# VH-VL binders against o27280, part 278

Target 1, 266 residues: o27280
Amino acid sequence: MDSMNVPEVLEIKRIVEESESVKTFIFSWDFRREVRPGQFVMVWDFRDEKPMSVSLIDPVRSEIGISIRRVGEFTDRVHGLSEGDLLGIRGPYGRGFELMGRDILLVGGGIGMAPLAALADEATARGMRVDALVAARTADELLFLDRLEAAGVNISTCTDDGSCGFKGFAHERLLTLEENHDMAAVCGPEPMMFQVMRILDERDVPAQLSLERYMKCAVGICGQCCLDDTGFRVCAEGPVFWSQELSRVREFGRYRRDPAGRRVPW
Below, E stands for the ipSAE of ESMFold2; O stands for the ipSAE of OpenDDE; V2 stands for 0.75 times the mean of E and O plus 0.25 times the DockQ between their complexes.

## First folded at step 12 (VH-VL)

Design Gc4 (framework fv_bamlanivimab; also named H53; at its last look DockQ between E and O 0.77; V2 from the best seeds 0.00; counts 0 for: pae E 2.5 > 2)
Fold by ESMFold2, look of step 12:
Structure Gc4 (fold): chain C 266 residues (1-266), chain A 119 residues (1-119), chain B 107 residues (1-107)
Amino acid sequence: as target 1 above (266 residues)
Amino acid sequence: QVQLVQSGAEVKKPGSSVKVSCKASGGTFRSYAISWVRQAPGQGLEWMGRIIPRFGRANYAQKFQGRVTITADKSTSTAYMELSSLRSEDTAVYYCARDDQYEGYFDPWGQGTAVTVSS
Amino acid sequence: DIQMTQSPSSLSASVGDRVTITCRASQSISSYLSWYQQKPGKAPKLLIYAASSLQSGVPSRFSGSGSGTDFTLTITSLQPEDFATYYCQQSDDTPRTFGQGTKVEIK
């Protein structure tokens, strides 16, 4: 039976505080509903429902983790919850990352590291060499560093203010990296992803990028997550796209749309 | 490598309070909590509570709720445990330890602070 | 609260012996179990986490196994520095709880 359209009410088993603004909520999960890195779930707090990336996938313990940045009313309420409290979860939805080759580059900005942390776990478990470029505005906002290190990931950092690692943007740091990779996975602020994608395309590195858009149904029927010039539905054909698919998308990296469909700057 | 250094031994009278400090050096508070665990003479280990020092949020074992206060000062990388209304049964060695938020193991441990409650 | 029961409470062994210590949880704790070594007058030292993962710097003669409710710590060739008290600890639920300890003594 298809339970993807109906939230399952789950107890918060554990809360991990990743930063001042980011928490990971861990739930028991029946892995007969398989979950892949890059897929998302809809989180329901009994008032509103928002898409969130899965950051931890642990079939051995039958657990998933969902990382949530506090950015507004909904996420403020969720951050106020405690272990034992309830949330509704429906999904997973969307197309996840595909792994290829032996060497992968991850490029993540801010909360965009969440799905990449899950991918890093899978890649290292397969014996791949994983390099991660982790970007944030400040050192305190760099996510998952301890977890990535424990998994055997080779980490480079950059911060806008230079408080940790390279001072500057992720694409500027990327230009100074000389290694060739079999593929890349990218997730973060869309302007960052656009600049990173251009560099990776010039280097002929296959890249997959994870996009964020407004979602209502999460199963591709309402049209709220469509990209302007292709009709791609982020919840159905994405959220993970190959760079070649995104080259046909005019809005990518240039503007976004609010929940009412208005064009607004990034 | 992170080290936890605790304040020195204390001798206290019944009904008073004790405040033990735990200073972290050689690392950051990220991704870890600080737990407090005590061990009465010749006895096993008993978890009292924890704090996430960077955010100041504390949780307590029910047995100690209302008598224990756990705090932290992230500017000095120091956590504190205060136990009030002391009685002779509170005579123990009190340890702080970093715990892993994902796995829940304790590593490293502080050296311990002996607290003796007697007249 | 999850009760953790260790067996035996003490044992005597010689250098070179194989030693096993068991720990039983009152309910399933999956693999959320750690083992510690404690010497007199010293803080506990982490040996094993996640039931079977060896902590960095711990000799490979130590190993852990089990899941659910039943867990075992094994020392495959006892050394003079291994005479100590050993504790298991669960981290599946709060409060965190420890076994009562197993004292390993020289014969």
Scores: ipSAE 0.530, ipTM 0.799, lowest interface PAE 2.5, mean pLDDT 87
Fold by OpenDDE, look of step 12:
Structure Gc4 (fold): chain C 266 residues (1-266), chain A 119 residues (1-119), chain B 107 residues (1-107)
Amino acid sequence: as target 1 above (266 residues)
Amino acid sequence: QVQLVQSGAEVKKPGSSVKVSCKASGGTFRSYAISWVRQAPGQGLEWMGRIIPRFGRANYAQKFQGRVTITADKSTSTAYMELSSLRSEDTAVYYCARDDQYEGYFDPWGQGTAVTVSS
Amino acid sequence: DIQMTQSPSSLSASVGDRVTITCRASQSISSYLSWYQQKPGKAPKLLIYAASSLQSGVPSRFSGSGSGTDFTLTITSLQPEDFATYYCQQSDDTPRTFGQGTKVEIK
């Protein structure tokens, strides 16, 4: 148990360029250490450490993939790495997604599609029907479309600027879709997830949502990722939550805490 | 269904350069790469390099570094391969192919472009 | 670079025969191995990817097996249209490399 909390130095086997700002880093993985879609790992570049979602799980090839968006100093350094370079990985941590039923809806925005891509692979392998609503600001920012199509996923796209698919936000596109599913998995910007959750609740579709919060320890000790009122720790009780759990979280979709612990509106 | 259509046959003198085009139809490049592979007469297949047209990033086999340039025009969905300082050994059929970044297989392929280098 | 070695370089067979072609990698490539068919004057055609996955539209008489360094392409019952040259290709490392090819000829 203690060993999982020590970063393992791993070689980057391959790098997939998902978009101009997103890369997937692939590593060899010992699957004696189980990993589930929706769980995250802590990535250490020997200077800093950040939580990242697992976007690829391949037990056959004994590989995992971690998708990282270039958004700051840490990710800038990581994006500068090449195949053969080293990173520290510890984990996996958190609660992953649960699959149920025969038909599943995935709703993802931006880098939020990372854990959903892994979930899509598992769902399709189990013979489930998978519909995915993929959202982004522009067509060039849509992620994993080719991979999802190859897996047999039925894809609907929406972009803020209308450059691909439905012009508008994910929740607006969802309102135009009449079909109900046995369950839904959602990940993306929190305002998007909040609106999507409301629609799914009204339709009585069980939904799981993956939250992103500032994390430091990833083991439920430091409290930096603690949600107001409930005391939920995103790294321990999450990051995947049921809609019923999030309904108790007042801050959900409204504000988050910055690294200093201050409330910051979305 | 994506199809790749290449430019016509070329006859070149040693020391000159050739530029072959590969136009994609029936789809978009998205995140796929376009790889270039050549085949000398009666010989096997040789990977030269690839580009991700969506981002404009190209990678080359070491053998061709400094002599090959792969580019793409997103507006016309066309990839290009330019080979300079041509030699007789460069006589071959040159293929473009869609390259899956995860699996690394090539599908579909262009019809090929014959390039003959002779004095 | 990873070297791919096919065997045999050529073989003669009759319609209905079982044909087996092998490909060996100089180092482990997991399952990142594809098989192609090429007919004279034509571009290669993808048959198998990920060592054993049949490409859409390819007849079921084609199959692939293997992992690590040793791989096999099998044609259970050779058909007239199957006389061609076959290539293996590794996609584990860059540069991508191909086997030297196996020509399947009429006996």
Scores: ipSAE 0.649, ipTM 0.861, lowest interface PAE 1.1, mean pLDDT 94
Fold by ESMFold2-Fast, scan of step 14:
Structure Gc4 (fold): chain C 266 residues (1-266), chain A 119 residues (1-119), chain B 107 residues (1-107)
Amino acid sequence: as target 1 above (266 residues)
Amino acid sequence: QVQLVQSGAEVKKPGSSVKVSCKASGGTFRSYAISWVRQAPGQGLEWMGRIIPRFGRANYAQKFQGRVTITADKSTSTAYMELSSLRSEDTAVYYCARDDQYEGYFDPWGQGTAVTVSS
Amino acid sequence: DIQMTQSPSSLSASVGDRVTITCRASQSISSYLSWYQQKPGKAPKLLIYAASSLQSGVPSRFSGSGSGTDFTLTITSLQPEDFATYYCQQSDDTPRTFGQGTKVEIK
């Protein structure tokens, strides 16, 4: 509906600087518009609009947080803003994570920890035991460790260069961790998610994976987005998918598409 | 864990300036702000301002605007607080503290730097 | 600026007593309230944040409650090491502000 798709102009209440390249922007939010972990919003700087995952959900304080990595012109401009400045926010959009069971494993890479941080808060508030595997290229790129620890999450880290925790990739670290979880949630680079999914499938752990690329369709004239020639509609059903759904998708973990629609290997 | 170590005590004359340093050590990421808080002898705690070292963004309490400058050197993980036009009323212990960006609590604290303004 | 007012300014207590200190904000600060303990010659020590969250390593006899404008710090079964000055602090807005302090003295 039009009223649901018109950006609301909100004041930046607080800015949290997470790393050299990541900031979290916190806004007062009216929770008559429910927001769940795994959903995203469209952030409008009065020139361009981009999808961003919600990384903090606090109904008690009536706040949401949106974590943004500096990767291009739009995000560069947004990173230049100060507390008190205004941004347009519309949404939320997309399918959020579903929680089940007593034990959850979170596996996040880089900025993929943003939606998982919100999920960790909800899972711990629900009384679940939460184990998080936080992966990055270097120690300085590990995100939300202080916030996860404050929430009571059991944290394992890995870095490609060995600067913090296990030296290696997320899937290599996962092979050394306990197998007993009722579910998992995974978010990060697609090749990482594919490898992690394969291990969790072997362990018979149901997993949900969040795919950033499916958020790009939110500004279209329809809520429909196709991954490839199969006609699979992903935008309305994403960005969060069960591993069983993604195992049917030929593109997942193998290649992506550039703006011209050409296949590009990861 | 992060530890904050401050520069040593100073005795200054009225009208001069003092620059106190606060060096952070430990921890693998710099996702914190540094606040400066002072305490006059026998008095309570008074917040002066804060800086987020990564971006050099500083905020000040109005009472100190025009006299206080808070800076940070990211390469040395050191924050600085410079207070100019010193008065006898500026005699205090000056603390730096890690400022949690989400919750706004202060932990850990530096050991404090005694600044005496006399004669 | 948000003003923080503590009550009482001082109190006398005995080991084993239950001590209650209150803090009032001049406007709603939600749950952005922290409590600190300060001993003579030392930097303050964080006890409680987010109005009711106990800091790691702090004894369970310390607890906090409240939201909005009225907050309480409670110390059950006061111990000899608890004789100190206690401060509340708000972080809902800048400037960050402290209460005037409550000195807990041995009776």
Scores: ipSAE 0.574, ipTM 0.790, lowest interface PAE 2.4, mean pLDDT 87
ESMFold2 (binder alone), look of step 12: mean pLDDT 92; pTM 0.947

Design Gc5 (framework fv_bamlanivimab; at its last look DockQ between E and O 0.90; V2 from the best seeds 0.00; counts 0 for: pae E 2.3 > 2)
Fold by ESMFold2, fold request of step 13:
Structure Gc5 (fold): chain C 266 residues (1-266), chain A 119 residues (1-119), chain B 107 residues (1-107)
Amino acid sequence: as target 1 above (266 residues)
Amino acid sequence: QVQLVQSGAEVKKPGSSVKVSCKASGGTFRSYAISWVRQAPGQGLEWMGRIIPRFGRANYAQKFQGRVTITADKSTSTAYMELSSLRSEDTAVYYCARDDQYEGHFDPWGQGTAVTVSS
Amino acid sequence: DIQMTQSPSSLSASVGDRVTITCRASQSISSYLSWYQQKPGKAPKLLIYAASSLQSGVPSRFSGSGSGTDFTLTITSLQPEDFATYYCQQSDDTPRTFGQGTKVEIK
């Protein structure tokens, strides 16, 4: 029935080193299971399973790329793997980005650029003009710059420490950019996304934002990915939401919950 | 536009080693790899190995494993290829080339370094 | 290792001719195939990557096609500067491998 809910064990075909802390793992993929930018997969290392961003979608070559940031024990183990080693992948899951118009703005922070890199490829293939605002704490953490440049994307950078591009936060740089986009796609740290969303809403730019939440089942059964106030399941109704959907969610941008369910400030 | 500038021609005796440099000019290596490819007189192209200079990770064609060492100095934007235990059949032009981690095509290429190993 | 077999090894052609060079991989390489032009004493120059994508600055008379195991480089109207040796190269697997080359000569 729904074979994509069982991990398929796949060989790592290629590993691309994106930064000191981010690698992209490339796998063969049967595109009878269609994948759209903004959807996610669950990656299984035979011990644990975590949601990961799809950053490369290539139906012609029958390949997908999964970008993984080293942040803990699971991702440390995955980063220690080599080409030819095995991982389990189930999915894709969730609602992806929708493209509209001819001019798109991408705003990505850190690993949030992963799904936006996939979207940039689709947008450029459709002949859209793509502007990307790529944000990180430092120059060394800016992701996908060479890939985006090669695709013809117009890149603006910002870094908290000013080591590359605009010194400051993504929303501060956004205030100085042209307001002539037909849509925007946003992914990154939730405080960044909240501030960016407010600016885009004031400009009447349709915006889609990709959220991250704790996930267990990834198919909407367990309720662990639900947003306060609305009951939206990030794994089923998201992870990509329109800005108007998120504007009714008090949790968004204000606080997060730890694994025990406690409110924690951003 | 980044250019790759290689060290000059060398004449070597069998059993010795050669170290060829490849310097990025007009920029840095960024996230690209640097591959080394050789071409014997009148022959085709043979890939030897590559390094990702930003991360220092190298890999080699099996034929050259144990004889070739590829390194990089990030501070000078220079990659190096050292081939040891030279034989007369190692006489070739040695090229470095910028190597896209995703696609694996080579652009740009260095101008080449002629290495002659006399018997 | 993936063997790349190029055909023909040489050909003679006149200015204005249509020239076709083929490259066969010993196993599927999807579209991980590039074409290079090399003139005597010079480094190779990238013409085509991803089997069919024209590199910036390369004349549109060059085109590439194919996927899997069989690939073709076509020059639609041969110019004097096109007399050179052409190589295909796969990047699907390590080690990267090249075809033996096709020398295009003046007839």
Scores: ipSAE 0.714, ipTM 0.865, lowest interface PAE 1.4, mean pLDDT 89
Fold by OpenDDE, fold request of step 13:
Structure Gc5 (fold): chain C 266 residues (1-266), chain A 119 residues (1-119), chain B 107 residues (1-107)
Amino acid sequence: as target 1 above (266 residues)
Amino acid sequence: QVQLVQSGAEVKKPGSSVKVSCKASGGTFRSYAISWVRQAPGQGLEWMGRIIPRFGRANYAQKFQGRVTITADKSTSTAYMELSSLRSEDTAVYYCARDDQYEGHFDPWGQGTAVTVSS
Amino acid sequence: DIQMTQSPSSLSASVGDRVTITCRASQSISSYLSWYQQKPGKAPKLLIYAASSLQSGVPSRFSGSGSGTDFTLTITSLQPEDFATYYCQQSDDTPRTFGQGTKVEIK
C-alpha cells in the first residue's frame, strides 16, 4: 500500500481570498512528496472528496496552496472553513506541465489560472520570460494578477464584459498578439482552450493544456475520467496534455462525461 | 501602480470617534487587503487590523477589538478606519497600506493621517 | 502574539560602513519577514520581503537573510540617505507585529 494514497489530515494555515468564488488554502507540505505545477490533489472534507489544482508550490517555506472555486455543495462547505480547520489531502496525482525554452505564454481562464500561477512561479524562478493572458468573465473574477505581477509576469487581461483589458474571449485577444513563444501552457474553460490550441497550432507554438473531467479514484483505475476514443485517463495520462495528444481526442472542446457517464455539452 | 491617499489631520476630544479614509488610486480594488498601522509620537509601528476591500471582510488586533471598525467602499475604492472612545494614548499617525494576502508585507503605504486627542 | 525583537535599538555608523540589524521572532515564522525603512515625517518604505527578496527599486546594498526565528538586515556600504529607523515585521500570523525599531545614526 502506497502511503501517497492515504489522505493526510492537514491544518489550513492560511486562506487567501482570490475572488468572490475562489479561495486559496495554504497548507504545510512535506516536500519529500514532490509536486509539480499542473498536478492535482484530492481534497477530502471528511464527507466528500474532489480533485483540486495546486496553485502554489513553495519548497522554501514547505507550503502548498490549493485554489478552490465555489461551484457546489462540497466546495460550499470548504469555503465555509477557517484558518486552523482541517482537511484531508492525498496526492499529488497526474502529469504536470513541462517547461521548455526561454519564453513561455500562459493562457488562463477563471480558475484555470490556478495551476498556471504555480507554473509562472517556477518559470520566473528559472529566469524565463513569462507572458500571461488572464481571462475572466469580469474584472472581479480575474485571478492572481497581483501575484503574477509581483513575480515579474507580463500580463494581458481579457474580460467578457470589457470591465478590464480586452473585451472578448482569450482566443480573440490572442489573435491580436503576434509574438511567438517557445511554448504555451493553457488552462480554463474547455471551449476557450480549444480555440487557443487551434491558434497556437497554426503558429507552431508547442502547447500544453490542462483538462478537467469528472474524477473519482485519481489513480487511473475507475476510468471515470477516461477520454473517448483514446482511452486517456485525465488523472493518469493528464491532466496536462500536449496539443498533439489532444488532437486525437474527439470530445475535446465539444463535450464531457458526467458522473453517470452521459455526454454533456460544454 | 496603486497609490494610497489618506484623509487630512484630525483633532479630537477624548471620548469622541475619528474616521480616517484611504483612497486607492489607479484603479479598483484588487484581491489585496488594506491594513491599518498606527505610530505614536516617537514610538514604533502597531498593526490595528485589515480588510479585504473587495469582499468587506475585516480582522482586528485584539487590543482594538470593539473600538475599531474597518470598512471599505468598492464604488469609491476607499477604505475607512474608525476608532471610537478616543484616548490621549490614541494620539498617533495612522497609516493605511496595501497588504499582500500571500506575503503579508505592506506596500505601498498611505502618507499617514495625524490624529491628535486632547482635552 | 508573535513577538519581534530587534537588535540593536540604535547604532552609530559612518558612510561606507557595513551595518547589520537583527530581528528575532518568539516563534518560527518561516520566511514571512519584511524589513522597512522609515525617515522622520514619512511613511515606512518596504525594503525586503519574504526574508531575503529585495523590493523593486531598492538599492542592492540592502539584503536580508534568515529563516525561522532569526533574521538579519545588512547594508553593505552605508550611504548618507540610509540614516533612518528600520523595522522588521512578521506576516506569519495575525496580529501582524513589528520589531521595536533600530535607529541608524551618523557617527
Scores: ipSAE 0.899, ipTM 0.941, lowest interface PAE 0.6, mean pLDDT 95
ESMFold2, look of step 12: ipSAE 0.617; ipTM 0.824
ESMFold2 (binder alone), look of step 12: mean pLDDT 92; pTM 0.946
OpenDDE, look of step 12: ipSAE 0.687; ipTM 0.868
ESMFold2, fold request of step 13: ipSAE 0.692, 0.599; ipTM 0.846, 0.813
ESMFold2 (binder alone), fold request of step 13: mean pLDDT 92, 92, 92; pTM 0.944, 0.946, 0.944
OpenDDE, fold request of step 13: ipSAE 0.898, 0.898; ipTM 0.941, 0.941
ESMFold2, look of step 15: ipSAE 0.600; ipTM 0.818
ESMFold2 (binder alone), look of step 15: mean pLDDT 92; pTM 0.945
OpenDDE, look of step 15: ipSAE 0.682; ipTM 0.874

Design Gc6 (framework fv_bamlanivimab; at its last look DockQ between E and O 0.58; V2 from the best seeds 0.00; counts 0 for: pae E 2.6 > 2)
Fold by OpenDDE, look of step 12:
Structure Gc6 (fold): chain C 266 residues (1-266), chain A 119 residues (1-119), chain B 107 residues (1-107)
Amino acid sequence: as target 1 above (266 residues)
Amino acid sequence: QVQLVQSGAEVKKPGSSVKVSCKASGGTFRSYAISWVRQAPGQGLEWMGRIIPRFGKANYAQKFQGRVTITADKSTSTAYMELSSLRSEDTAVYYCARDDQYEGYFDPWGQGTAVTVSS
Amino acid sequence: DIQMTQSPSSLSASVGDRVTITCRASQSISSYLSWYQQKPGKAPKLLIYAASSLQSGVPSRFSGSGSGTDFTLTITSLQPEDFATYYCQQGDDTPRTFGQGTKVEIK
């Protein structure tokens, strides 16, 4: 059995308070185990296990960061932890983002900015021009703005209530931006991603989108994260998909499956 | 570019309290943390605590716990540091500074507020 | 808490001299080390962050090196405006802690 599939017990080195509901947990990482933006890890608190996106990749300091939004019992427990406490981490898993061209557009909503923040770091390090459309319900929920600015990212903000930047949704803001990019990376609420993908397709901008689904094994065996009509496993063939791949996925932007396998509308 | 402007010098009696303000201009707090650092005459720099004004979470150095209160008003982009039960050894220049949570450095700094505690 | 120890506490130098200041942490802080310059009656000014990254607007004669527990600030050719007190600061853990400072004086 691949040693990668055995959780490694790691100490939380630092905790970054991203927002009232989001924390980034930083761990020492052996980079002999390669990790790419867009990949995820399984976080184990010795009671339950959940997939989480890698939001920081620092080979120089031999560290990774995992951003976690407080949304339920598991994340409540994790958010109660302190520096020096332990978590089990296994992975990384899944297909990450691919960078191409010179100009890249990032479109993120809420916690969806987590993998995009890591991608932004890599893109800027490669000398790419990075534009980021950061969306959230309110100004207080916008993530990674300071970090992105420090990296040289050009930021446009969008909030549902207009408390910061454009008042409205990410796809509405995108329609007001006429500039095209060599590629786009998108992550956030699926209805947002669906609308953004449509606009990017019309503009003939190659796009990659990161999906979130209920995930149990992370190794493509259990089938809990299978997408209808295609058989795509989000944990194996994803979570990052090209727009052309998602165009074949009937459920994309329309519904998801809950832990019991029932269809749940967005 | 963010700038930090602090309130003016204070002269206090022992046992009283002092409240220093730090107003951010040229930008918003966003995810910034504001740290407070003091410096006694002829001495080094001492970290007191910090706040994330965006959602009001504050942390304190153990030395000052129970005696220092750090708050923030988002509507005015102003952070406050209140130190109670003042002693002569609290005589110092008090600085506010932007604290980067990822890199762990302070920049920019306020101009400092001199607090003198004397009978 | 992480203790930061600077050496020397003070030094005398002339314009044009090479100046070296060291900072030692009581435990490994990776590269989370910053250097500040402070002149009398003024707030500290950030010079170096991440152990070796030069802050924008800071002259290139300033440089930082080191990792783990041992760090160095170097001024290749001391200028008249560089006479000041310098502090190291660890950003790895809370509470944040500073070295005791190094005063660079005119010989």
Scores: ipSAE 0.675, ipTM 0.870, lowest interface PAE 1.0, mean pLDDT 94
Fold by ESMFold2, look of step 12:
Structure Gc6 (fold): chain C 266 residues (1-266), chain A 119 residues (1-119), chain B 107 residues (1-107)
Amino acid sequence: as target 1 above (266 residues)
Amino acid sequence: QVQLVQSGAEVKKPGSSVKVSCKASGGTFRSYAISWVRQAPGQGLEWMGRIIPRFGKANYAQKFQGRVTITADKSTSTAYMELSSLRSEDTAVYYCARDDQYEGYFDPWGQGTAVTVSS
Amino acid sequence: DIQMTQSPSSLSASVGDRVTITCRASQSISSYLSWYQQKPGKAPKLLIYAASSLQSGVPSRFSGSGSGTDFTLTITSLQPEDFATYYCQQGDDTPRTFGQGTKVEIK
């Protein structure tokens, strides 16, 4: 592996408690290396390295925020860290979201709201009208609501259990929303994104969707993040894809692959 | 949005303790920190500590360490501040406030609870 | 702890005056600074956060500026309802700390 992939060791400046399972870790960042909403970083805890969502991009303060959901041993260890502790960060990598028009719809499920929160900040700073549909299993898992509201985002919520907002899935709520957007950005569980994409395609709304796949190199060399039938590498050609690019991908919404390359249902 | 409603005024004797409640309504309280700030008569604002209710984790200003206990009951959306070993200089209005984790500002504030320590 | 030094401690002004209040942090707090207005017997009210961002519902005659260690609050045309005490507060670290306050009085 090229020495250019060596993570930069950074001090955790601040930790924000987003939910019981999600924390945002804030670092000083030299913005001579630009970061765009939808790009990702590899987070190294000196034992293992995983791709993580950039949720805060603040060039004025020279800060970035990385939102991490606790889902396994690596993220459990990272969640156990305190301000002042060290992490390695390499990146950013991948293709970010592209903004167009004046009216944008964001559709986020769970931690998928992280890159969309960063996009919302940029969109509102440009004077765009931003609507966000924020989905989770329960009210306590809805992410970034206060931050989005403070940024001037118009928020709709849905929860599987009905504890906040619309009871049901994001695509069901989307069917009841106004069809007046110039573009959409979507990130969340792949089954949700598939259903949302179909609705947006029917409405002829240009949509960009952010995928997650297993990654090792993050620069497109190792092939571990490839999509079936197209050869697209999530770390290089993505993680953000246009809906028409994904329409050619047989695996999208149907199955995923484990680190050994075996098909596994969603 | 969220409203913070505090318990009523208290008159206490030196050496006793006081426990002030702060009830949130509006459904998003659990994702915030709640800070406690006091103001003695004719004086400025003094931060005492805060809690992140989801974890029950509190931290305190050094001045109050050992005398203040901040807790939360997330099922009732209520935070509590207990100050022990009261003395006359603890006479103040005690506020709770939502503490924004990103920007560090306070909004909204509770209406305040006057605590008088005399005798 | 980050010490916040506010000046002046009091001032007298007339309706229509331009008022400027300054606040200095003992170390850089980037732009993590807020300004509050407090009237007697009432809780403080947030005016400005992030050094210069005006809170919703606050009149545009209020403005904030600065970064690092030096910050100002400006009222461009003082109104009768603006006679109050003003506080700065840093949000960069815990403990959260306040300036000692500036009492704005009618002359």
Scores: ipSAE 0.540, ipTM 0.809, lowest interface PAE 2.6, mean pLDDT 88
ESMFold2 (binder alone), look of step 12: mean pLDDT 93; pTM 0.951

